# VH-VL binders against C2 domain-containing protein 3 (C2CD3), part 3

Target 1, 169 residues: C2 domain-containing protein 3 (C2CD3), of Homo sapiens (Human) (q4ac94r1171to1339)
Amino acid sequence: SSGLLDVGLRYRRSPRTAEGVLAARTVSISVQIIRACGLQAAAKALAEREPALQFSATVGVNASVTTHLSFLPQGEQRRTHPVACSFCPEFSHHVEFTCNLVTQHCSGEACFLAELLEFAEVIFAVYHENTKSASDIISIESCKEYLLGVVKVPTKELLIKRSGITGWY

## First folded at step 9 (VH-VL; from k18 with heavy chain S56E, light chain Y95W)

Design q4
Fold by ESMFold2, look of step 9:
Structure q4 (fold): chain C 169 residues (1-169), chain A 121 residues (1-121), chain B 111 residues (1-111)
Amino acid sequence: as target 1 above (169 residues)
Amino acid sequence: QVQLVQSGGGLVQPGGSLRLSCAASGFTFSNYWMSWVRQAPGKGLEWVSGIYSGGETHYGDSVKGRFTISRDNAKNTVYLQLNSLRAEDTAMYYCAKGSWRYLYSGYFDYWGQGTLVTVSS
Amino acid sequence: DIQLTQSPSSVSVSVGERVTIDCKSSQSVLYSSNNYLNWYQQKPGQAPQLLIYYASTRESGVPDRFSGSGSGTDFTLTISSLQAEDAAVYYCQQWYSTPYTFGQGTKLEIK
């Protein structure tokens, strides 16, 4: 809730023409998940309801981040490697979501990517994986994963600004 | 072992209301998408509703505005409130677990035993 | 909404035979390399059970005789050597977007 996530969002156009094939105008939305900070406050807040987090809230969390684009199928989510035992992890993770600039329906009506992006969001979820060692991963009891926070970044706003992050919740 | 144990259901008059319950065990319930899928007698499956870990709800077109899905993570239970019931709502109602966590639903990997709802005058 | 239509509606075959069930989607359920289509089996008096997800990946414990194929809008479930316990209704289901939808079902009977 009180943490911050440092991300970059870029819109890249790739003009393309090919004879005999519908011109495939693809756009990539480049998402960088650079680092987070302030995760101790988020971990402490969650530990008030989750006693299993009390140790991690004092020592450091094993953070990872998922990201997805709101109008794509959820299976297209991407995930960083976890960064062990840190409240200010550096992920340095890069993701690209390939999108067609124009989509067509059977009726001939077009749906422009710009119309989708006006209301779309890039959604980030920050997790802690509560395992103390590699041996705990192979135990009979499953590892527990805890959601530390969610950040939703409108694609409209980040195309106006080069960098920035809206707050944790 | 993942288990989904359903309760509620029964006979109700058209226009009436009913609440279905689905109690979960064997997994961290609060982390997962939960869904309701129904099957009218002798008919196929129809997705009814789903609720994400964080509480965001989704509904099929035929029940939107009449049914309300909710969850109580302290009780490991998902509910479906059925209002303004019609004869066409007569069905076996299944709860189902999504395979993915938190903001994601995934595919339905575990199902409850079903609860019959009959709407008849 | 994405509509799924299955064919045939019903089929009656002998043990050991090969059975195919088709599912056609009104819109593509493919993004990049992933097809967001599942297959479920429902035996009489039971809840549905997941057979296949992502069009072709068998769920744990599902026999090798079940296979899924297809992409985009056209999908097929194949039972390569039918067993008596395979008598059931089979459903395809898309999870590309909400509302999630099922095909109308294909009833498989043993002669």
Scores: ipSAE 0.453, ipTM 0.766, lowest interface PAE 2.2, mean pLDDT 83
Fold by OpenDDE, look of step 14:
Structure q4 (fold): chain C 169 residues (1-169), chain A 121 residues (1-121), chain B 111 residues (1-111)
Amino acid sequence: as target 1 above (169 residues)
Amino acid sequence: QVQLVQSGGGLVQPGGSLRLSCAASGFTFSNYWMSWVRQAPGKGLEWVSGIYSGGETHYGDSVKGRFTISRDNAKNTVYLQLNSLRAEDTAMYYCAKGSWRYLYSGYFDYWGQGTLVTVSS
Amino acid sequence: DIQLTQSPSSVSVSVGERVTIDCKSSQSVLYSSNNYLNWYQQKPGQAPQLLIYYASTRESGVPDRFSGSGSGTDFTLTISSLQAEDAAVYYCQQWYSTPYTFGQGTKLEIK
């Protein structure tokens, strides 16, 4: 199974109060989640192992996308709002990540954001929220989510292309 | 209430294999990051592995290539397959629940009772 | 990997006394005003128990005598008035990045 995730990337300088000597200046990295396509194939493949997804694999998935920058804490992962019952959801969602222009390497040496971005990646994961499995429809926490696909994109590529990610499963 | 019940430990010879299980209840298991943390006798805690709700896995360097974390969301169970076991793998193994749903990370707010793995000739 | 070093490795204190345990990180675990540093208590024969998360927030049910402070690379767990039941090993833990890492632990004994 394969799909297409349309994303965009923007940079904005944002002055902030320094948390330390090296954190005097920050850049906001805006990741735009535009659209995901081809989710039915992924859902069907998953439904082979998860019978609860057979219905959704037929009629549509409730998709959300998580975004994480590899050099940031995993706890800073962001998620789009869910788009209901679609195999080609349009999200039009912006995720903002504040990044320090200069960080401190574990060795104590200063590391510039540009260097980080050269070797970093943006991790996208597309999830289906199965409302049919929820015992209480009004309780979001009762809903189960299923991974439809993951895409890891080197940030250096996004700096150049600024859009278009394909080939997740 | 949240519960994590572990099983699958025991005595094994070097080079052997074991599979640990952690059965979860009291929360929507499929939505949470789960981890394994071990503690050698008389030693400190060592994070071993973690698995995201979606199945992405992470490992400590000491176990990479030998251990495999997995989960069965239908059974609300997380597993740790221990292969090529070494004496230094002897430890109490704990499963731990991440605090935040839908995230790769979190503080561990609930822990299993532990499963002892002993690797000895 | 991020290394955490605790100090002291062990300490013996009388009931009612103030205790401080330090944890130093090899690199900053601070991001956007959040410190990805937790504290755990482990009593003999038990699994660890969460005390503090995000460096300074007490977990539900944790007594007020426990507090966490610090930011960036330097953190401190404080027990303002030690109780007999506080005898345990305490661990700091970072979750800024995988692999997650723990400090070596601090054994707190009651005199």
Scores: ipSAE 0.612, ipTM 0.862, lowest interface PAE 0.8, mean pLDDT 90
Fold by ESMFold2, look of step 11:
Structure q4 (fold): chain C 169 residues (1-169), chain A 121 residues (1-121), chain B 111 residues (1-111)
Amino acid sequence: as target 1 above (169 residues)
Amino acid sequence: QVQLVQSGGGLVQPGGSLRLSCAASGFTFSNYWMSWVRQAPGKGLEWVSGIYSGGETHYGDSVKGRFTISRDNAKNTVYLQLNSLRAEDTAMYYCAKGSWRYLYSGYFDYWGQGTLVTVSS
Amino acid sequence: DIQLTQSPSSVSVSVGERVTIDCKSSQSVLYSSNNYLNWYQQKPGQAPQLLIYYASTRESGVPDRFSGSGSGTDFTLTISSLQAEDAAVYYCQQWYSTPYTFGQGTKLEIK
């Protein structure tokens, strides 16, 4: 495989407020990005088209992960700090996406969060950040990042599993 | 400098087909969302279609099922296949580049010069 | 789909004057602190050009006289001191969700 990502998803109720009955109710979808492994295969595949990656594909990549929820605007992606020189990085990263129980995402009409979660995904993108080397200084190129892989985790199980979803994908 | 050079327009009868092309240069084409936006004569802008770096496609409601967006990363070119053309498809068609890479579109930061499509009997 | 309605549909003003153009969204385009609304300028015979993204952030090379404001469903483009080259049609556009949509446009003329 080109790699695996160990993640957790949780459905968390928003803080309760007496005034919440009169206002939009919110819930939090918590995403934990624990670690990855098996990134060398992806790095070697990229190195076939990008010679600058040959060293990293041999010794380790500087991995980071973005995450976003498919029905939220893409600008609401979140990103881990990079973990240097590893094919099996440990991230231990936690993000939360605040969602309204009733939203306007379907045809301009009101839409319940449960309807969105039935078909939604949490999308993880794993990147290598290639820092500027001595050779890159000569070429005047800036530091570049490269996509190593994508993992998509359906959210539908959050509708029935009150303790959430966790595992390798 | 980013350049988007369009071609492939013309006059077509209702029910006909056309293929529009947009050739890109000045950026790493294969990493970016590409989109088509049209403008009927004397009218406003309408988003038509988009395609992510990885090939996932999206369409506006008025063209879904009739138009097909595709890309050839080896030729740095995005295409729009217009099938089952109707009079209301008469418009200037612009290609546009998304500002973000890979899985993300961003906003439209660069636009082509436009290609006119006229559908009349 | 998210509908955007601009007002006025057209306006004619003198060089040096202030102009405001409003854009109202049928649904909020705000998530957290980010408003997913852009403004484009289309001069006669030209393709559109990006002016403002995230409701208020000016694109590189856009003069200081252009500013965007608003949040949620109500947005405004302001040109604080109009120049002759600003004669154009202005469009708001949401990128909150697909299908992306534009306002119907506001034509700005120099009198």
Scores: ipSAE 0.438, ipTM 0.789, lowest interface PAE 2.8, mean pLDDT 85
Fold by OpenDDE, look of step 9:
Structure q4 (fold): chain C 169 residues (1-169), chain A 121 residues (1-121), chain B 111 residues (1-111)
Amino acid sequence: as target 1 above (169 residues)
Amino acid sequence: QVQLVQSGGGLVQPGGSLRLSCAASGFTFSNYWMSWVRQAPGKGLEWVSGIYSGGETHYGDSVKGRFTISRDNAKNTVYLQLNSLRAEDTAMYYCAKGSWRYLYSGYFDYWGQGTLVTVSS
Amino acid sequence: DIQLTQSPSSVSVSVGERVTIDCKSSQSVLYSSNNYLNWYQQKPGQAPQLLIYYASTRESGVPDRFSGSGSGTDFTLTISSLQAEDAAVYYCQQWYSTPYTFGQGTKLEIK
């Protein structure tokens, strides 16, 4: 089984002065998360191992998508708003990442963004949030998330392709 | 109250295997990034491995291909499978909780009590 | 990998004195005004404990005498007035990227 994640990536020159010589100029990379399809198959597959997902696998999942650029800190991962009770959620979400034109990411040496993008990946992950599974009395957190699928796409390819990633689970 | 209780470890010969466990309580385990950090006797800390809430795994270069991190969210437990053990793997192994839910949270607000792994012939 | 180098490796200080520990990263761990650098305290026979995260934010329960500063590649942990219970090894740690890495540690002894 395979799903579809419809996404896009664009970059804009947004000259911003940042601290330090290497961060004098930045570019904004925009990632668009449009829709995800085929989530029921993923949910059903997971439900075999996670009984808590049996209901959601039947009626619909509460889906959100995380986005991460491989050359940025993991803590900068972004997440869409959840779309409730759908196997084909439309997010219509835009995420902006500010990137330095020059960075020291490349083994401590000065590296241009263009070089980073040549080898970088965008990581998308689709999650189901199960709010009804909260049984922890001690924890204030009432939600559990389940990974439905993940896809890693070379940044250079995504810059060329406007949308459409399949087989992410 | 957040608790991380570790088990496993012990003495093993080079080339042997061990499995470490870390049982979590006091928080929604499935929502957090979990890691293993080790400390050789009299040495500093070394990040070994991490596992995302969704199951994505990361490893230090020194253990890549030999160690496997996994988690059972139903049991609120994270595991570290140690294969092809070497003398240099001798260390106290700690499980650590990421502080932020749903993210790769690389600051660890809670730690297990540690499990000693000794690799010796 | 990002290497972290701490200085000094060891220091002995009297109670009440100011202590500074430096941590230098091989590359910047700064992004969008956040420094992905933490500080831990490890007392003998114990697991490490988080002191500071994001370079300057104190973890809950950490005494005010502990503070973190710095940005980019240069960071400092400061203990404004050393207490006897502060004898420990201190580690900086980056989580800008995997693999996460620690400094080699600074052993702080009380005179």
Scores: ipSAE 0.671, ipTM 0.879, lowest interface PAE 0.7, mean pLDDT 90

## First folded at step 11 (VH-VL; from q4 with heavy chain Y52W)

Design s5
Fold by OpenDDE, look of step 12:
Structure s5 (fold): chain C 169 residues (1-169), chain A 121 residues (1-121), chain B 111 residues (1-111)
Amino acid sequence: as target 1 above (169 residues)
Amino acid sequence: QVQLVQSGGGLVQPGGSLRLSCAASGFTFSNYWMSWVRQAPGKGLEWVSGIWSGGETHYGDSVKGRFTISRDNAKNTVYLQLNSLRAEDTAMYYCAKGSWRYLYSGYFDYWGQGTLVTVSS
Amino acid sequence: DIQLTQSPSSVSVSVGERVTIDCKSSQSVLYSSNNYLNWYQQKPGQAPQLLIYYASTRESGVPDRFSGSGSGTDFTLTISSLQAEDAAVYYCQQWYSTPYTFGQGTKLEIK
C-alpha cells in the first residue's frame, strides 16, 4: 500500500504470421520495470500483522514484480527476478507482451486493440519473498511471499503518445 | 510424487460455516497457483476460487463475499473457508494444483480426493 | 464470463469406434497461438483427470487415442478407438480469464 514504482510503457509494431485473420497482425507492448522505492513502509505495515516480517521490515525486502495487461489472459503474467535485501530495488527489467490488433469480444464481434487500450491497465504487483522463514539452500517449499503493493497504470495514453508512458506510480 | 490430501467438510445447516483443508506434498507448493473446484451431486464442475503464493485471490461469482481462499506455504496447505452456506453449495469440493510453477496456470494436473460438503436443514 | 457449451451431453458408443466431443466457447480463448482450453476425464467416484491442455497437447500418460483439436471458439476431443475404460464424463475448461469455467460435461457410455 506504500511506496512507488518507476515504470515505462511503449507501443511497438511487431510483424507476426498467424493462422487466422484475427491473429494476422500483432503489436508489442514493451514494459520496463526500472526501480521501486519506499518499500520499507509497506513492509512495516505488513509486519504489524505478520511477525515473520519484522526482520525484513528492518533490514530489507526481497522484492519481485509481476506484470499483467488487463485484457490479456492471466497466464500471460510475467515476473521479474527478485532483488534481495532492499527497500529501493533496481530491477532494470524489460518484458514484452504480444497483442493482437484485432480480437474477439464476448458478442463475437471484432474488437480492435485501440479500443481495449482505451480502458485497459497494466497491473504491477510487488511481492516480498521471506527467506528468513526457510533456507533457500535446503528447501524453498516453506518460503512465503507477501504482497507489498499493487500499481495500476492506464494504457490510454499509449494511443496518443509515441514516446510512451513513463514515471513513478 | 505429487499428492493432495483433503480434510474438513461434512454436514452443516444453512447459514453455517465450514473450513476445508488441502495438504500438498511432492512439489514446491509456494511456487504454484492453487484452486478449488466443486461438483454438486450429479452435476458438472465449477471453479470456485484460486490463490497465488503472494495471497492474490480470485473467486467465482457464486461464492464472492462468502468464501475465502487462503494458504500457508510453510505448511504446504491451501484452505477454503465456507461462510453463509446455502443448499446450493452442497457439493464435492476438490483442491487442484496449477500445472506450471511461477504462472497462473489454469490447467490442473493434480487433484485432491475431494471433500463432501452437505448443506441441509 | 466465458461460457463453454459441450455437445453432445451424452453418447453411447461401442468399443473400437471413433468418438468426438465438441466444445464451443462464447468468446475466443486463443492468444499468441495458444488456446487456453483443456479437457478432463472424470470416471465414476473419482476426481477429474487432465487429458489435454492448450487444446491439443496430451498430458503425460494419456493414451495416443485421445487427441484435441480446434482453435478460437470451437474445439473437439477425439477418441480414435474407444476402449472400455474410457467410460467417463468429459469436460472442457477455459483459463483464458477468471473465473475459470467448465463445459457442462459429456457422458460417454460404452455399449
Scores: ipSAE 0.110, ipTM 0.708, lowest interface PAE 2.2, mean pLDDT 89
Fold by ESMFold2, look of step 12:
Structure s5 (fold): chain C 169 residues (1-169), chain A 121 residues (1-121), chain B 111 residues (1-111)
Amino acid sequence: as target 1 above (169 residues)
Amino acid sequence: QVQLVQSGGGLVQPGGSLRLSCAASGFTFSNYWMSWVRQAPGKGLEWVSGIWSGGETHYGDSVKGRFTISRDNAKNTVYLQLNSLRAEDTAMYYCAKGSWRYLYSGYFDYWGQGTLVTVSS
Amino acid sequence: DIQLTQSPSSVSVSVGERVTIDCKSSQSVLYSSNNYLNWYQQKPGQAPQLLIYYASTRESGVPDRFSGSGSGTDFTLTISSLQAEDAAVYYCQQWYSTPYTFGQGTKLEIK
């Protein structure tokens, strides 16, 4: 019915001085994209409308995952390398987003990062990417990617949990 | 209504120890930075220590290695363990709440009533 | 450590008069358009009370006669029309970086 994504989220202040919170003025939000599972069901559902996916829905998808923070522009997203021909890929991918402790809200008002994290999300999108072949190269359209699913993880628990957030979503 | 109710304190000899407590109510204690600020008789204010909501501790230079701040979020209480006390540690000790949530202290918007510590032989 | 120096150390002023208190910081406390400098009032026998944060923003319930100004390293607290209940010691405090520090205080007396 759905795929699952195993992720970890942590924060860490910039290492400038152990005694000074505001002296660093920068926070890193670490995102780990560990693995996914259950992708065959998602691929089969999509293949009902996309005949080009019928083979991949049978044998395995070439999965990759994008991630971004909801308060950053979409262009700040990061992406794993694809894992070939699997319905349960292991990514073991690590991303760090560096944020200022004081940042500008979209309304133009300065605000603290904690205020953004209270209502923000980390967004993960899982894609299938076609394998490049000799026949695919002769086309002006090189490769297509297909969205298999989206996972959103609220960031508010990062404000409370010293060790961060981890688990399946 | 935010309240900070302090306890502990008293007379102790040099080299002795005391533990101060500050019980909080009227706010989500686990989300806020807590600090201790002291005032020697007839003198100004000195920031002593702070502990952020996630448990990271900070200390003023004069008390590093001798004092330990801690918090119990289940009991809404911040503590200051005073060890190896010296005559210059004689002061009124206040607990104070940081104004910001989560990651950093902010300014100190609420203060406890104060607890006197006297170090003398 | 950031040192804050207040002037004057004490002042005696009549009710209704204007009072200014200066605070000088050993380094800038300005970051991203905000000055991390507060003012506290401490009346005899009481705990300190927050008056002003971010150098110029009055805390809720603080009378309009209190105002703060300045930026970077130089800051001023102004009481525009002194009242008898304003007799207290006033402290500036930086929260730009730990260890947080206070000025030495300015004692305000009514004459």
Scores: ipSAE 0.005, ipTM 0.500, lowest interface PAE 13.0, mean pLDDT 81

## First folded at step 12 (VH-VL; from s5 with heavy chain E56Y)

Design t6
Fold by OpenDDE, look of step 14:
Structure t6 (fold): chain C 169 residues (1-169), chain A 121 residues (1-121), chain B 111 residues (1-111)
Amino acid sequence: as target 1 above (169 residues)
Amino acid sequence: QVQLVQSGGGLVQPGGSLRLSCAASGFTFSNYWMSWVRQAPGKGLEWVSGIWSGGYTHYGDSVKGRFTISRDNAKNTVYLQLNSLRAEDTAMYYCAKGSWRYLYSGYFDYWGQGTLVTVSS
Amino acid sequence: DIQLTQSPSSVSVSVGERVTIDCKSSQSVLYSSNNYLNWYQQKPGQAPQLLIYYASTRESGVPDRFSGSGSGTDFTLTISSLQAEDAAVYYCQQWYSTPYTFGQGTKLEIK
């Protein structure tokens, strides 16, 4: 499925005092999740395999977007609030990732953020949240989340001040 | 005030099933990562499972394929379905709240009172 | 999976004394000056309680005598002046990656 995810990116210097050995100057990478479009097509495509999504594919999905930098711990994944019943949700959600200008590899060698970003990617995942209540004792999956699409954007591309991602699968 | 109230524990035979519930209050439930952590008698803590707002789930290796975490945001409740129970699943099960909204927060600032699951023939 | 090993497994200390509990990680849990390691206190018959997160940040309401230090793979929980109510089992926990894992625990007894 094809869709559009609009995002904004800003870099801010964020002096940070850390207690660890890697205490150094940091950069805050601010990601603004603006809107997602084309979710109906994605939902319909998914509904072919998941009949439970047929209704949502018709009336609207409850969408949220996860954001993850590939080099960050899994715990740093962030998610927008869900936007209910829309195929073109506007999130207006701001996410900040703090990155050290200099980090250390497992080998002990220093690595600059610029180098890290050259090979890293930002992973966006758009999910639909099923709003059916888990009141059905028989259906354990009553509140299942469905992946509508994933967009992986090399961080090097984001450094070129691009504010939009043209599609996802 | 944040509260997590658990229910659904009990005695079950090996191969049996139980469903645990954790009712949350005092915070916007749907915005937080919820987890289950268990503790065998006299043993340490083991993370069991976590679930995001919409039902995206994670599991510990020891329970994959047998346990199912779910939630009903309308009821502010997180569940843990325990299937194919084994003796080693005997434990106090705690529900735990992730500390930060919209984050897979792996530090738990609030815990339920625990519910005991005993698997014995 | 990331394994956490605590030491000692148990310790008995008198009131007023300093106590240190170590936690070693099988791999670094550090990124961007944040250590994804927490400390919990579990008193008998109670649920665990968060003490420290990000290795050194004290949870609200936690007494000043509790402190966390360390980075990367080596962490320490310190109780500067042990109180009677501090008798408990203490656990370190990482959330750098799933599955989240805990140390085996350190039982602290008061002499």
Scores: ipSAE 0.023, ipTM 0.625, lowest interface PAE 4.8, mean pLDDT 86
Fold by ESMFold2, look of step 12:
Structure t6 (fold): chain C 169 residues (1-169), chain A 121 residues (1-121), chain B 111 residues (1-111)
Amino acid sequence: as target 1 above (169 residues)
Amino acid sequence: QVQLVQSGGGLVQPGGSLRLSCAASGFTFSNYWMSWVRQAPGKGLEWVSGIWSGGYTHYGDSVKGRFTISRDNAKNTVYLQLNSLRAEDTAMYYCAKGSWRYLYSGYFDYWGQGTLVTVSS
Amino acid sequence: DIQLTQSPSSVSVSVGERVTIDCKSSQSVLYSSNNYLNWYQQKPGQAPQLLIYYASTRESGVPDRFSGSGSGTDFTLTISSLQAEDAAVYYCQQWYSTPYTFGQGTKLEIK
């Protein structure tokens, strides 16, 4: 447990179309990535194996967060902009995932979104991006991204909590 | 230059075990999805397993519960532990690199040379 | 599991001819305007090589004669002017959901 991520999840049905025809049978799962804290421990652990991270592990990381909903295509991820030089970044980022109410199960049977949410997760990955130096030196460190941690938030509570899920993970 | 060097194959009896290794170089290994894909002699391709940089794993139906994928980011190496081997597991096993840096990816831009696993008594 | 069916299973054609290979998916692999379908080439004795991803995007170094098209459930790989070096087995592959799956392959032979 090297840090915490403050997130919120909400489930919303799509509104009706402008002409009064029912919207496509889709809903939105809204994800808020609010802030993180305690990232120094993760950065220090990585710096033991990656000397290039030693400075960032001391002064602050350039954190960003990717978000994926486990039953959607794996390439459908979202990413925050990085927040520079902090172990407790504020992201204030909002992501929406459009989901069909009914999908075909792997066995060919119809599957309601509620059945998917019972076992699904929102997966957050926190990265540090080592920015390229503005000074031109032969030994200039290249720009790299490093995984600081992964947070998985089960979606099943969305089936119960009308106002959604929020908290530190 | 990207290189994936595989090892650990061979001949084994049914019910036996092997561990396959794939040593990576030429890219930031810790950021990439890694997969195993196999091909039985004279047959097509079958995706076996994948592992994300954060340790999240997926398996094909035919190997779930018997095979375990793992990675050691310090050694730039991905492993496939093959347990309870059956004759139908006989195949060339390829290690493959995902193209996307941060999350698991289902398209593979570089492949290892392959290692043969033969299961027979 | 999403099943992919390729046609034809094999084809024998002369250098310079146009070849099309079809791939049909049991379910749509389209999400948010992206088609999660790839094409690979496997030459004899070699590992597969990525040709096309997202249905129509050519991988770096792949010749212009290779193109991908289609959407949803129906996809096509086209080789506009066949070269001798294109003799291989071609596979489509979906990555919409795990387990990722491949088509059965199409063997392309030179007459």
Scores: ipSAE 0.236, ipTM 0.709, lowest interface PAE 4.8, mean pLDDT 82

